Miniprotein binders against q56419. Designs and how they scored, part 54

Target 1, 326 residues: q56419
Amino acid sequence: MEGRTLEEVQEEVFKRHGVLVPKKELEDLAKALEEAGLLLTEKVEARLKEEEEKLKRERPMRLAGLSYPEGEREARAFLEAFRASYPGEGEEARVLLMPHLEPSRVPEVYGAALAALEKTPPPERIYLVGVAHRPLKEKAAALPVPFQTPFGPALPDLPALQALDALLPFELFNTPLAFREEHSLELPLFFLKGRFPEARVLPLLVARRSPELGEALKVVLRDFPGLLVLAVDLSHVGPRFGDTPLTRTLAEEARRRDLGFLERLAEGEPEAALAFLGANPTRIDGVEVVASLLPLLRERKGKVLAHRLDLEAPTLSAVGAGTLVL

## First folded at step 7 (miniprotein)

Design Z17
Fold by ESMFold2-Fast, scan of step 7:
Structure Z17 (fold): chain B 326 residues (1-326), chain A 107 residues (1-107)
Amino acid sequence: as target 1 above (326 residues)
Amino acid sequence: TEEERRFEILFWLAIALLYFGLESGNPEILKEAIRLFEEALKIARELGDHEREAAVLAYLAEAYLELGDKEKAKEYAEKALEIAKEKGIEEVIWKAFELLYELERLG
């Protein structure tokens, strides 16, 4: 938090709340923060260090009882209900793209992911790549601790994480607090742990394009083979995301954009997939992940198993979700 | 006025602390954000400024939701939506609907 500028604070407030602080108010905020600095004392710093220290031991469940059942038996029944919601068969995955939005909103999409996992031999480790919803000190980060699930803890692959850290030009374990509440890892992990209880995990977050991450992962995967999972959502459309209220036409455009993106990935052409999105690539939250992982996605052919544009009626907005195997 | 300036300082400071609370996962920072939003709410009401009042109520709802206090989050979101609809404050109508949808989804 040291070294953060007011411009960075303004950008984060806009990102989280859609509020752009005017220049005059930004100056007033600077004065107020200086005056309130006496209130943000050693006690706050000590508490942040305490929370960070807790994360050195384990990452607790945050969404148990909300997005999935807390008890193992109930969690198993829940997971099987998602599988049952998808009438198709899966295909073996070397790379799996799956969503991270609330599972109950797109059960057939998670069901398709489960179907793919059923056809996939149990991996020794899973490279789980999600999207950072909180700022990271670097372009990417990892947390090398057990992640709790209703099926028991998902254990970190420490040798593989250390090998990855050694190859990167930045410290991989750079923002532990960003992992305290991160649904792009927790929600996919629930399904992955349910299907592959013995697999170790590399929990990775991408905040910004990191080509060096993709190059390093290519090397690490050669020596530590495993399943690569991209936990990303697709189109974000409507007023919630800075667009006009959703119409049938805009929804159809979002579906075509999602499918065009996924189909190009399925042809092993990730650069073509990114180019297809045109000049506004941030409309799909998976863009930064795909752009970071290019070396791992080129020339891998696969299949789109499911796609849905989930409508959020109160905000007249929508989020796309899909399952792709490569 | 001095009261309008004091509102602006408290309001934007509270938003910054809400952000820091979310980033750090520290409930004490979130509680401090709430305290500042409550102070800003008093000023908005004293000024009879319905636009500022609705905005503060929406942020209070968000802060309480982040703390896990769903009952207070719902109360504040409903109050924000009521004022925003009466006054045609589109940004707050949208934010309040989003918060109420999240609360319904979480059950």
Scores: ipSAE 0.000, ipTM 0.209, lowest interface PAE 14.9, mean pLDDT 82

Design Z18
Fold by ESMFold2-Fast, scan of step 7:
Structure Z18 (fold): chain B 326 residues (1-326), chain A 107 residues (1-107)
Amino acid sequence: as target 1 above (326 residues)
Amino acid sequence: TEEERRIEFLLELAFILLWLGLDSGNPEILKEAIRLLEEALKIARELGDHEREAIVLAKLAEALYELGDKEKAKELAEKALEIAKEKGIEEVIWEAFELLYELERRG
């Protein structure tokens, strides 16, 4: 453990876990790590600092050429094809729930989100809340740098991010490396930037329930109004996800769980939406995001614009996706 | 107990090393995280601590996926999900599902 004393490690373990580890056990572990040749070396530290320094300047595209086109012209045609896949009209949004799974799998759901954005006046900023797919040092995190897109960089709203950081009991900018590869922000951002090229962004990740995040956001949104986007997927069912093979009955149950959750959110009853999932076992990754943002979702009525279960026949599995306007 | 103190310490260190290994892409750090997680898994099983067992299995699956052992990663993620569903460990359910989705999507 280069750069840390055994006393510092012992103190941190005590603070986090309430356990005072005997110094002898820490010494034995340090010797084992040293003997294995795996102590944190200056080279490893230099590489991590180099990657962190790069992330202090910008967040590069990772999915360009894979999930969406690299060129601006091709990206705009791609985005308009998604809009065309949804036959309905949108509704104005102050809060938008949209998916973050591979867009090509549920084009009409992303099309519904685009329809809603067309009916929404351009916001000065977008609060984009995704799900952390890598460990965070705290319950939530943000990265205050430009995020590259084919439509140009999505610029951070630094005053709003700083206001948010000041209200939280933890450091908001705590895990920059978690943002290096994060599709729950990158994929929704592609669509949001394509529709609102001038809007600044607050890129936020939730790893665990953070009621303090929701309370802080309520205060910040009063002073820095903008569009709140929850980038969350719905049911994950079938053998691909460690579940039984999909049947028509199981698919209908997943659809019922997804729609029951979304419809309760549309009624302005997010606690009822969470309770519904607790009574009806589900695998919705948006639960921690919704539970964190309760103060922002209460008493806001809206409409479910789209819902689909994307059936993957070879694995008898499905992923649910939806678009909800509040 | 002594075993409870040991597993808590092993998990704290393993999570730090896993985070560093994932962010750096350093296979030696990932292998050391795996070693510590395997020790923690043994203790969790001896204690009948199914919650920590599920957490450790999910973290092992993630580390193995990054090292390119996709088959073992899938096996351990599926086992973590089974235990997490039985015990209602919400965080592990999401971690396992996201990894299984990623394995199929990029597999």
Scores: ipSAE 0.000, ipTM 0.222, lowest interface PAE 15.3, mean pLDDT 82

Design Z19
Fold by ESMFold2-Fast, scan of step 7:
Structure Z19 (fold): chain B 326 residues (1-326), chain A 99 residues (1-99)
Amino acid sequence: as target 1 above (326 residues)
Amino acid sequence: TEEERRIEELLARAALLLWLGLYSGNPEILKEAIRLLEEALKIARELGDHEREAWVLFELAYALEALGDKEKAKELAEKALEIAKEKGIEYVIEWAELG
């Protein structure tokens, strides 16, 4: 932990367990660890400035050697193993919804996404929309730099990003540090870059509902056509997420909620999908992404290819994951 | 009670250290999380709090899995399920049946 920032620590906890640790508790812990020589505050502050400067040039891999192999050959074999885990055939995607949780927990769901990508003509660019796991200065953000992967750098589509920025009422490139540790972009990007090595990317994060983003993207996609990818997880249930321990009944409810949401999206009815979740939309990770992208999801029919509720017995909790093609 | 307040404090601190230890590359943080969980386990047993006892055993199993001790982790998870069955802790039994 020496040299890690409080924000980096909070992200690792959220990434692994879906729990945001209150900043006050992290600060109290950091003080205790600093007294033990495990965390140096001045070094941490210097590290933050260094990381922000680095992000002006590139976004390095953070999960290589942890969630996927670092070497290209090993990464290719890993990706093909995920495809093999899904016995079905894919369908062509104009819009792809896929998860961003740890791939090894739901290999068949990522396999379904890979199957869809096999049936999809290689796009010139991918609009990759993930979920911000730390605060953004605005409702959404992008980072216009190469993202490193084991398959080489995923290059930004600068003309499309600039066109998008010009249409928004806020500065699109507003929070570079939010991209330093962002698994909702890095994990889907691994699979997307492996299948479409020549495609440029628009890496986008949504923190809060931004209808302006959806309207602007509708215009930009007309002039810069590409594949739209929503990298979102589904139900989060159990004590790890502030709920009661998971029961068979709650797990079945979560599965029905996930599938009802996805099926309504597959009918081209995203408003109905959001309404189906009722008064508690926060139980699904990507609600803010779907709500922001309504203009791009309406009247597009498709198919749910896979769904899993990943059960974490030690925490009595679960996270839903699915693959949807529109 | 004082003991019930103490166990909640231990569990909160252990959870934070467990998660931090998973990504630091420093096993001392994981060991400290285990130490706090072992203290919480003693208090749960003294209180006859079988629900928290089963929960702490699951947390310990998770910490040991992270530390690379898969055999010990499995052993503790199985003990947690055994306690749940013996004491009728229905949600834990349902969890086992879900897996």
Scores: ipSAE 0.000, ipTM 0.306, lowest interface PAE 10.7, mean pLDDT 82

Design Z2
Fold by ESMFold2-Fast, scan of step 7:
Structure Z2 (fold): chain B 326 residues (1-326), chain A 107 residues (1-107)
Amino acid sequence: as target 1 above (326 residues)
Amino acid sequence: TEEERRIELLLYRAWELLEEGYDSGNPEILKEAIRLLEEALKIARELGDHEREAAVLFKLAEALLELGDKEKAKELAEKALEIAKEKGIEEVIWEAFELLYELERLG
């Protein structure tokens, strides 16, 4: 109806159903649809306000019963199964890069992350940096509330979050609704909370490159030491992501791109890692996170523990995932 | 071992029959190849030979597709892909992925 005249609507109904609807009846219908649309808009706005208010107190589980079990016992068995999927030993991590892709698609990669966490002394806090899949009002955001998990709530490190907020040129707690359905935080947090149940968390999302965030985090980590976790996926290739259908050759190129990126990070050369991706950095969703955290990644050497390109047959697409310790 | 010798002979004969069946279009030759592949699958599973298991599941899927059993072909190709992904069997991963794409409809 929008952008169409009542005369055009009348003609279309006549063509399809052989009925000439009087202009007055069409006007009455258009008015009723407009009023219904206003009521639906008000209901949606009220629902969003209610959800935003709830997020001021806690962040509930959204993927429990879907990506991981709801019960603590079942969740523990699930986590141990992922650890068993990786045959190697981990390395101690001061910085951990791990995926946020559906865990069942890349079990060995999550298993490698768990192996690294087993070698890592329990941190007092975890700086968990994910990728915003919803728009943020600023380049980055955090939500300073307990995040529910099957292992109990992951409590926010309020002093560290406030210290971070004070150093940033923008309001850190700027988009609560972006955290309601954010798998880049929820899925890694499941594994991190299962391994380090006493650790507090700083749940951070990056939407756009924020060098200010990296500079501020470097200062905050000095006063509030902890484990830095980059929860990022690697190559996104194929029609689902706007590319051509995936071939074996393109998949091999994606694997080489992912591994070249990770190996340069492992040498403590994050600028070289970004440059290696060339003019197509949007094919790796972690680019903005790495670019934001440069001061924390420079001159830190480490090891790539696992990498996989997960193939999605119905869409001829793939997503890369890896585990890197620094 | 005896079982390792037996599976090699079954796979060699099945390969001959698959080639002949594809060339001639004779469904009875393809059905005979399938029977040999099913026996090879049983032995591969008993031996815990996941590489051969994945390869045989894929060949069964191809043969069943050629006979027009798309539903069974899809089931077996999916199983082949899962085992191949778990064990890192690159050749089977790509063969199964390409077959599944052919079988899928976007709606």
Scores: ipSAE 0.012, ipTM 0.395, lowest interface PAE 9.0, mean pLDDT 87

Design Z20
Fold by ESMFold2-Fast, scan of step 7:
Structure Z20 (fold): chain B 326 residues (1-326), chain A 100 residues (1-100)
Amino acid sequence: as target 1 above (326 residues)
Amino acid sequence: TEEERRIEELLALAAKLLYWGLDSGNPEILKEAIRLLEEALKIARELGDHEREAWVLFELAYALERLGDKEKAKELAEKALEIAKEKGIEYVIKWAKALG
């Protein structure tokens, strides 16, 4: 604390726990510790433990009023605006691949996902598979609590989650803090809950490929049928991702790899989709999810409804997004 | 120096938060990145580090544009471009032109 900057403490906590503690909160804590004679890092870690305990009961909204409206009526209007941004019709989905990046960046791609949900009979449950943006203790994790949304809480399917946990060689409910700020689940869930308000959810995160997850899910889906949603982004290119500035050729390569990946998935050939990417030079998000879910994706044909490579002009970078129904 | 070490720490943390905020669209993360970048900007100016100054102004412009503050974003991007042109900082010139 003496001579240390609050930014140094913030960086240390972020590196260790993947949690951003705002400077104002650290300032408030530092002042309180000055009075009590405690170390700032010890206090922050105690607060994170308290937060972890709260997550055992409920997952609050983090992006409400930010990426989507807080109020139910405004949230409904928001969904309809995104649906209207896609001029096509949907297709029924048993498996839906949709993005998880900021929706305002790719409104027509989220609109395509909404169109597919419109054509899909309401499922009793949704298997929502996102990507971990924080370290997990195991290859995958789930959080068996209600997830708050503007449309009411998305309730966990506890019997299905417990059946899944029983079939895995690791503890499924292993990293609650990873779910505190996880947009790969929260953003797709907003759209899914808006369309299927009665569906229960299995909120799943994949950090590393877990073939055992896919095998277990195939068994669980037999007894607990539902909609499988892969919430993944595609190519990540440009300086923001450790690459050279976006050129026409790099953008064309990213689009080619995104579409080739999706097209092979649409043919029911997920191994071919992974092989097509090779070393994944454009950093397609979702490779680890697809590799984990192979037995659920094989022999399942479908259609690519939308694709966009969204340019971040100032950084000369881009992120790919797509909607695929299987 | 202490100031040079400090600015590197601020920029490294800001880059991580900018990445996270841009990907998730979370304005609170973007605001925190802006706070760190504003501190870095002050140090860059005190050091006369025109390359870091131009880069920080450009990153601030991008974060502000994503928050919907288009007027401030444009002002800062124009300042970044002016410094980059005067000092021959090619990468900032190319990115600033893309900003529009």
Scores: ipSAE 0.012, ipTM 0.377, lowest interface PAE 8.8, mean pLDDT 85

Design Z21
Fold by ESMFold2-Fast, scan of step 7:
Structure Z21 (fold): chain B 326 residues (1-326), chain A 111 residues (1-111)
Amino acid sequence: as target 1 above (326 residues)
Amino acid sequence: SEELYDLAWELLEEGDPEKLEELLARAAKLLEEGLESGNPEILKEAIRLLEEALKIARELGDHEREAWVLFELAYALERLGDKEKAKELAEKALEIAKEKGIEYVIEWAEG
């Protein structure tokens, strides 16, 4: 309705169809659309309240039967197939950077992560840090409930989560609904739970850089040692992400940016990695996670195991993915 | 009266270039989330916005946006398992790109 008066609507109908619609009919239509919008809002609000209440008990699988198999046996075979997609051996990880995009798009990158997990001693807990794809009330959030997987529920490490909450200047458990549909946690968790079925989890989302989260995590990790996992994707290029249509030159630039970023992290220089990306923080979704976790990444050297830029011809776009052990 | 209702609704939303850009931006974000996660509900919502954007692009005679939207729809539909419709829409996008000389779309589809 904005920018179009009832008179303008009447004139347009008359021009196109030779019919003059009475103002009252147009007013009645506008009123009906407004009432329908109010009813939809009430129903949406009620549904969101129900979803929030459910999330106080558990986080159900959303991508089972889509991104990974529902059954435990089929899920195990799926993991074995992804591991087989990577021809190399892994290395022990104290910190693991892995992707969170659809696994079928970059099977060798997830295979590299599985190879690293094979060489890593079973941790008592996993600090799983993903990227918030929905707004958070604070810079970061966690959900202290069991996350369902085909391998059984991944149980929250409540003492470690409470210790973390106590050290932060904001409420950690601030946005339960943000976890309802969050693939940056669900997809890595599938692989992590399959490899480490006994490990408890701290499911964490970062929306904006939070240096206080990194400082708090450094303290908590001393008392509650575990595996730190950064679940982040790399370059997002092309029209699907508000960029120019992808060319071979731009794809090569994206690959070089991804590898330059990962290589600097592998040298234990996370500030240099962030600087290398320049003033384009929205093109790599892991920037805010890395910036938040600086105290945990400095002077920690490692190796890039895999990298792929997945090309999407129909959208003229691409997404980068990599596996890094530190 | 049903015919007048449909016409009035169309006129309230037809031919707005700013609405087209808004729909494309929203669809791109949902397509990103849906393609990365594989969530069919997010992909279905992206498809709904893309179908609305396609209608507006056609009303505006914006052949470049029309070809682009058809490619995005084709990808989302292929991801949902509707490979036949995806192929049909991708072929229509390529046809429009060739007819209108949209070189980058032609290079991507053929290359």
Scores: ipSAE 0.000, ipTM 0.202, lowest interface PAE 18.0, mean pLDDT 83

Design Z22
Fold by ESMFold2-Fast, scan of step 7:
Structure Z22 (fold): chain B 326 residues (1-326), chain A 111 residues (1-111)
Amino acid sequence: as target 1 above (326 residues)
Amino acid sequence: DWELYEEAMELFDKGDPEKLEELLARAAKLLWEGLESGNPEILKEAIRLLEEALKIARELGDHEREAWVLFELAYALERLGDKEKAKELAEKALEIAKEKGIEYVIEWAEG
């Protein structure tokens, strides 16, 4: 009980309602709730163990029928509508930075990513690097199973994943449950699988800076060439992210920081991009991914195709999104 | 009395402004994750945290946070299909915002 003892609770109830609640009854109720909590914990643990076992075979769709259509035909039309939302031409990508927030919020940004994929030769494999929204046992993780999509399963590149695991100082396949509900992989994968149906995938999550991951990936990419995709959102501002409700000044600062970050990456200067952000006051979640992948981003010049700061009325907040080709 | 014990149990929680800010930030994060992912279990968890935050805001007499929480609860309940309760809470949020001059709530609700 934080900040309220049983005596203080008893006194407060008496002052408000003129009734003295016996301390023993409050103690008995607290004990019953604690016991109920233990039973709930056991049930939750059993369910999580069941979900973990399922993830050893495949990763099912979680957002089908919600963020994208479940049926293949409807999914194809949906994807084409996003491409149509971007009036520009794409550029060939060796490295693609794209968002992972709800696609319907920034259709032109996803459309720009699709335009870039349209100009990119089909890769044999995609290194899909997202951001962990749940704790990982290590700085990074992967899940070496088929990921279901409306376009069929995205198959894991097992030889490349094993080569990567062998080079890391930690177990790569360390937190399967973190992948059960992870939109930073599922949403970009929908678009990537729709465009490159034959490509195998390395689904990777970064929780904290892992220079070891970047160094290992540089080695693996020489033997297993493929498209590198950084599935990251940009500024996160407002109460959802620990700030006060969004103001015009904060929104302008977020846009300035997003664009400054992306333009420095486009010049092949990822260290300069990180330095520009400093303490990362608008919480660009791509920072940890970029910091992990420095060896893969240096001296790669490219172009920012799209940027938007999307306003979230329900939370009085905003999230930045962009598409960058390197 | 069952009702009295429920109120007493609620008083075990601290009415700490710092805890309120932590709950608001966490609830907003889960609310958007639930909306973005479409996962009803995440939305239900967001509602649970928002209901905790509402209790603390009311205990503190913080009308600004109360209106803010009611606005967010209304949006979460609308997405879960409880349109009647969502409308009730949204109207209450706007009422408090207009009475207390909380301009940003009015701007977001009407804009």
Scores: ipSAE 0.000, ipTM 0.324, lowest interface PAE 13.2, mean pLDDT 84

Design Z24
Fold by ESMFold2-Fast, scan of step 7:
Structure Z24 (fold): chain B 326 residues (1-326), chain A 103 residues (1-103)
Amino acid sequence: as target 1 above (326 residues)
Amino acid sequence: TEEERRIYELLLRAWELLWEGLYSGNPEILKEAIRLLEEALKIARELGDHAREAAVLLILAIALEELGDKEKAKELAEKALEIAKEKGIEKVIEKAEWLLERL
């Protein structure tokens, strides 16, 4: 961790997942590690500086061998298997919403995204917008380095990233460590790089709504056209996320909220999609991303290709995932 | 020593992954944290470091509970409590008893 306070961790968890982790539990965990001689503040700080320096050169694969295969041949076969899991044809995308949930849990949803990519002309660059799972110093951040994949490195679009940085009222490259272990970028990138091996990437994380990011991106996309990808998950329900055990009624409510959100986005009405959710009681991931990107989503009609509420039976919990083309 | 340096490296990475896994909803991150913690546990046992052994068992129990494996989590928490009581490690006793109450 990057030296976050316990209060900051607790607030972040509550904000993103609706789960309030008691401060005492986090303190007790830290004290147990300290008593065992494991909490080494100075060495932790030195190690984080070392890892931040490494991130100036490249972002290595973290989930290879776990969420996807390490070898290029095996990775290609894996990607084609996910495409085969979706029986339909895709639609051309100028904006693609896809999940960042573990792919094996929702193969048909990732298959739908792959189908859309097959119908989409190869973009020169991909604006990949994920959700920050660690605090950012600013509302959003980017990391301007090659991201390793089994299909070779996904190279950063440095001119487009610099143009974006120049238009923002904050430093875009502000929290490199947030990208060290960020599955909301790594998992979609695997599929995107497999389909568009020559495309450069703008890897972006959103922590809090930033209308200035959406306005800046609208300008940059005009000068540097490309594919916009929103890598977001939908409802998070059940005890793992602060709810009661998942009932049929709660599952139906989560599906209703997921689909109502996606369908309003498909009508080109992102403000209506946000209003429909209200207080976000099923904890739809990506609300802050959609709220930041309003200028890019308005009046753009499209189609929901897939949706699944994936059940985690042992915890009586579920996570929603969907694919939307605009 | 070199072994103490190695265990510190494993535990720092496991700690970072544990936080990520607890709050991301990705069980693969928790599984990787568990793998590193199991390596650290082996080294702690080989070194006769009972304090680290008890703490690592406690952290493993927390990670397994989050994955929904309550039976294995309870087993490891009970082992952590046993070692902590034998060695008088007060903080681990308190936290292990708390975990066992909710398992």
Scores: ipSAE 0.000, ipTM 0.214, lowest interface PAE 15.9, mean pLDDT 82

Design Z3
Fold by ESMFold2-Fast, scan of step 7:
Structure Z3 (fold): chain B 326 residues (1-326), chain A 107 residues (1-107)
Amino acid sequence: as target 1 above (326 residues)
Amino acid sequence: TEEERRIEELLLLAWELLDLGLESGNPEILKEAIRLLEEALKIARELGDHEREALVLAELAEALLELGDKEKAKELAEKALEIAKEKGIEEVIWKAFELLYRLERLG
């Protein structure tokens, strides 16, 4: 961590996790890193430049063999298992909100999304809007390259991406490296590509609210109609997210917060949904996405198909996940 | 059935002893609660009663944690949480979650 001393690292770990890492171990690690420092720094810099150049051609799979199977046949069976985990029927989606956390943690929520996709006519393109987990040079970004999946590459909709870029007050293709490891796009894309193998994609990341993105997308969707997918997780509570340890009461509050948010979106009232969350927008990672896409969500009624709060006992933390069709 | 009646009787008695054992910290009372819970677990598994299986696993984990058998308590609490999440048994999810937190804190 650039600019951070070993003493500060030790203190931070103790404060957050109650674990005192021996200074000797940190010193031994620092010496090893320092001895290799110049070589490691040059190698890391060269590697990042190489990866950025490769991202100009394609975005490779990062989570294959970890979050989903690498082989097409195994991937298909895996996807169908998620559909089977949801006993209900879907509803047609013009806008789909679905999660991006580890799918195996909330299989019924992803199953609900798959049920909705089964009822949805195959779109010509998918506007896939995720959450940036790495800094972007601008409020939002896109990567106009094929994204590899076990079902073949998800091809970019270059004309639609270019139309979007032309309408924005910033360069849309501004941070390729932010897409190198981005599960908020890769995980939903696995399911979307499995259901709509011919659809082209607009892979979009939002870091901070961008009303200009929503206004531009409203215009682009008129000329390039498609399925809008908001790939967002809901409440993030507990020490893993810099919060107090989860209790039954706090988890019930998180569920009410998630459902109140989703239900107001389902009524076509996205401003009311944001207001309902109050002054703590960081407790739901989708806040910046919803705030950016207001023009696309207003007066569009729909239905919450599923919601779950996934509990991570070792960290006393939880993440909310939901499926909403509009 | 006879098995359904037996498990209900075992659980009612085990719960009284578990409460008393946890309040007093008396290892003999906790061991007797464990014995009854283990018998109930066997019957729940024979009946394919996953809801009672999850509940009993969490209760066994709590008693074992009080006796200081952290390794076994963790194993059973993790199994209880797995079944409870799969079946949506809210009360058992919270009990297992709380037990796993106590185990993490002790380690």
Scores: ipSAE 0.000, ipTM 0.197, lowest interface PAE 18.6, mean pLDDT 83

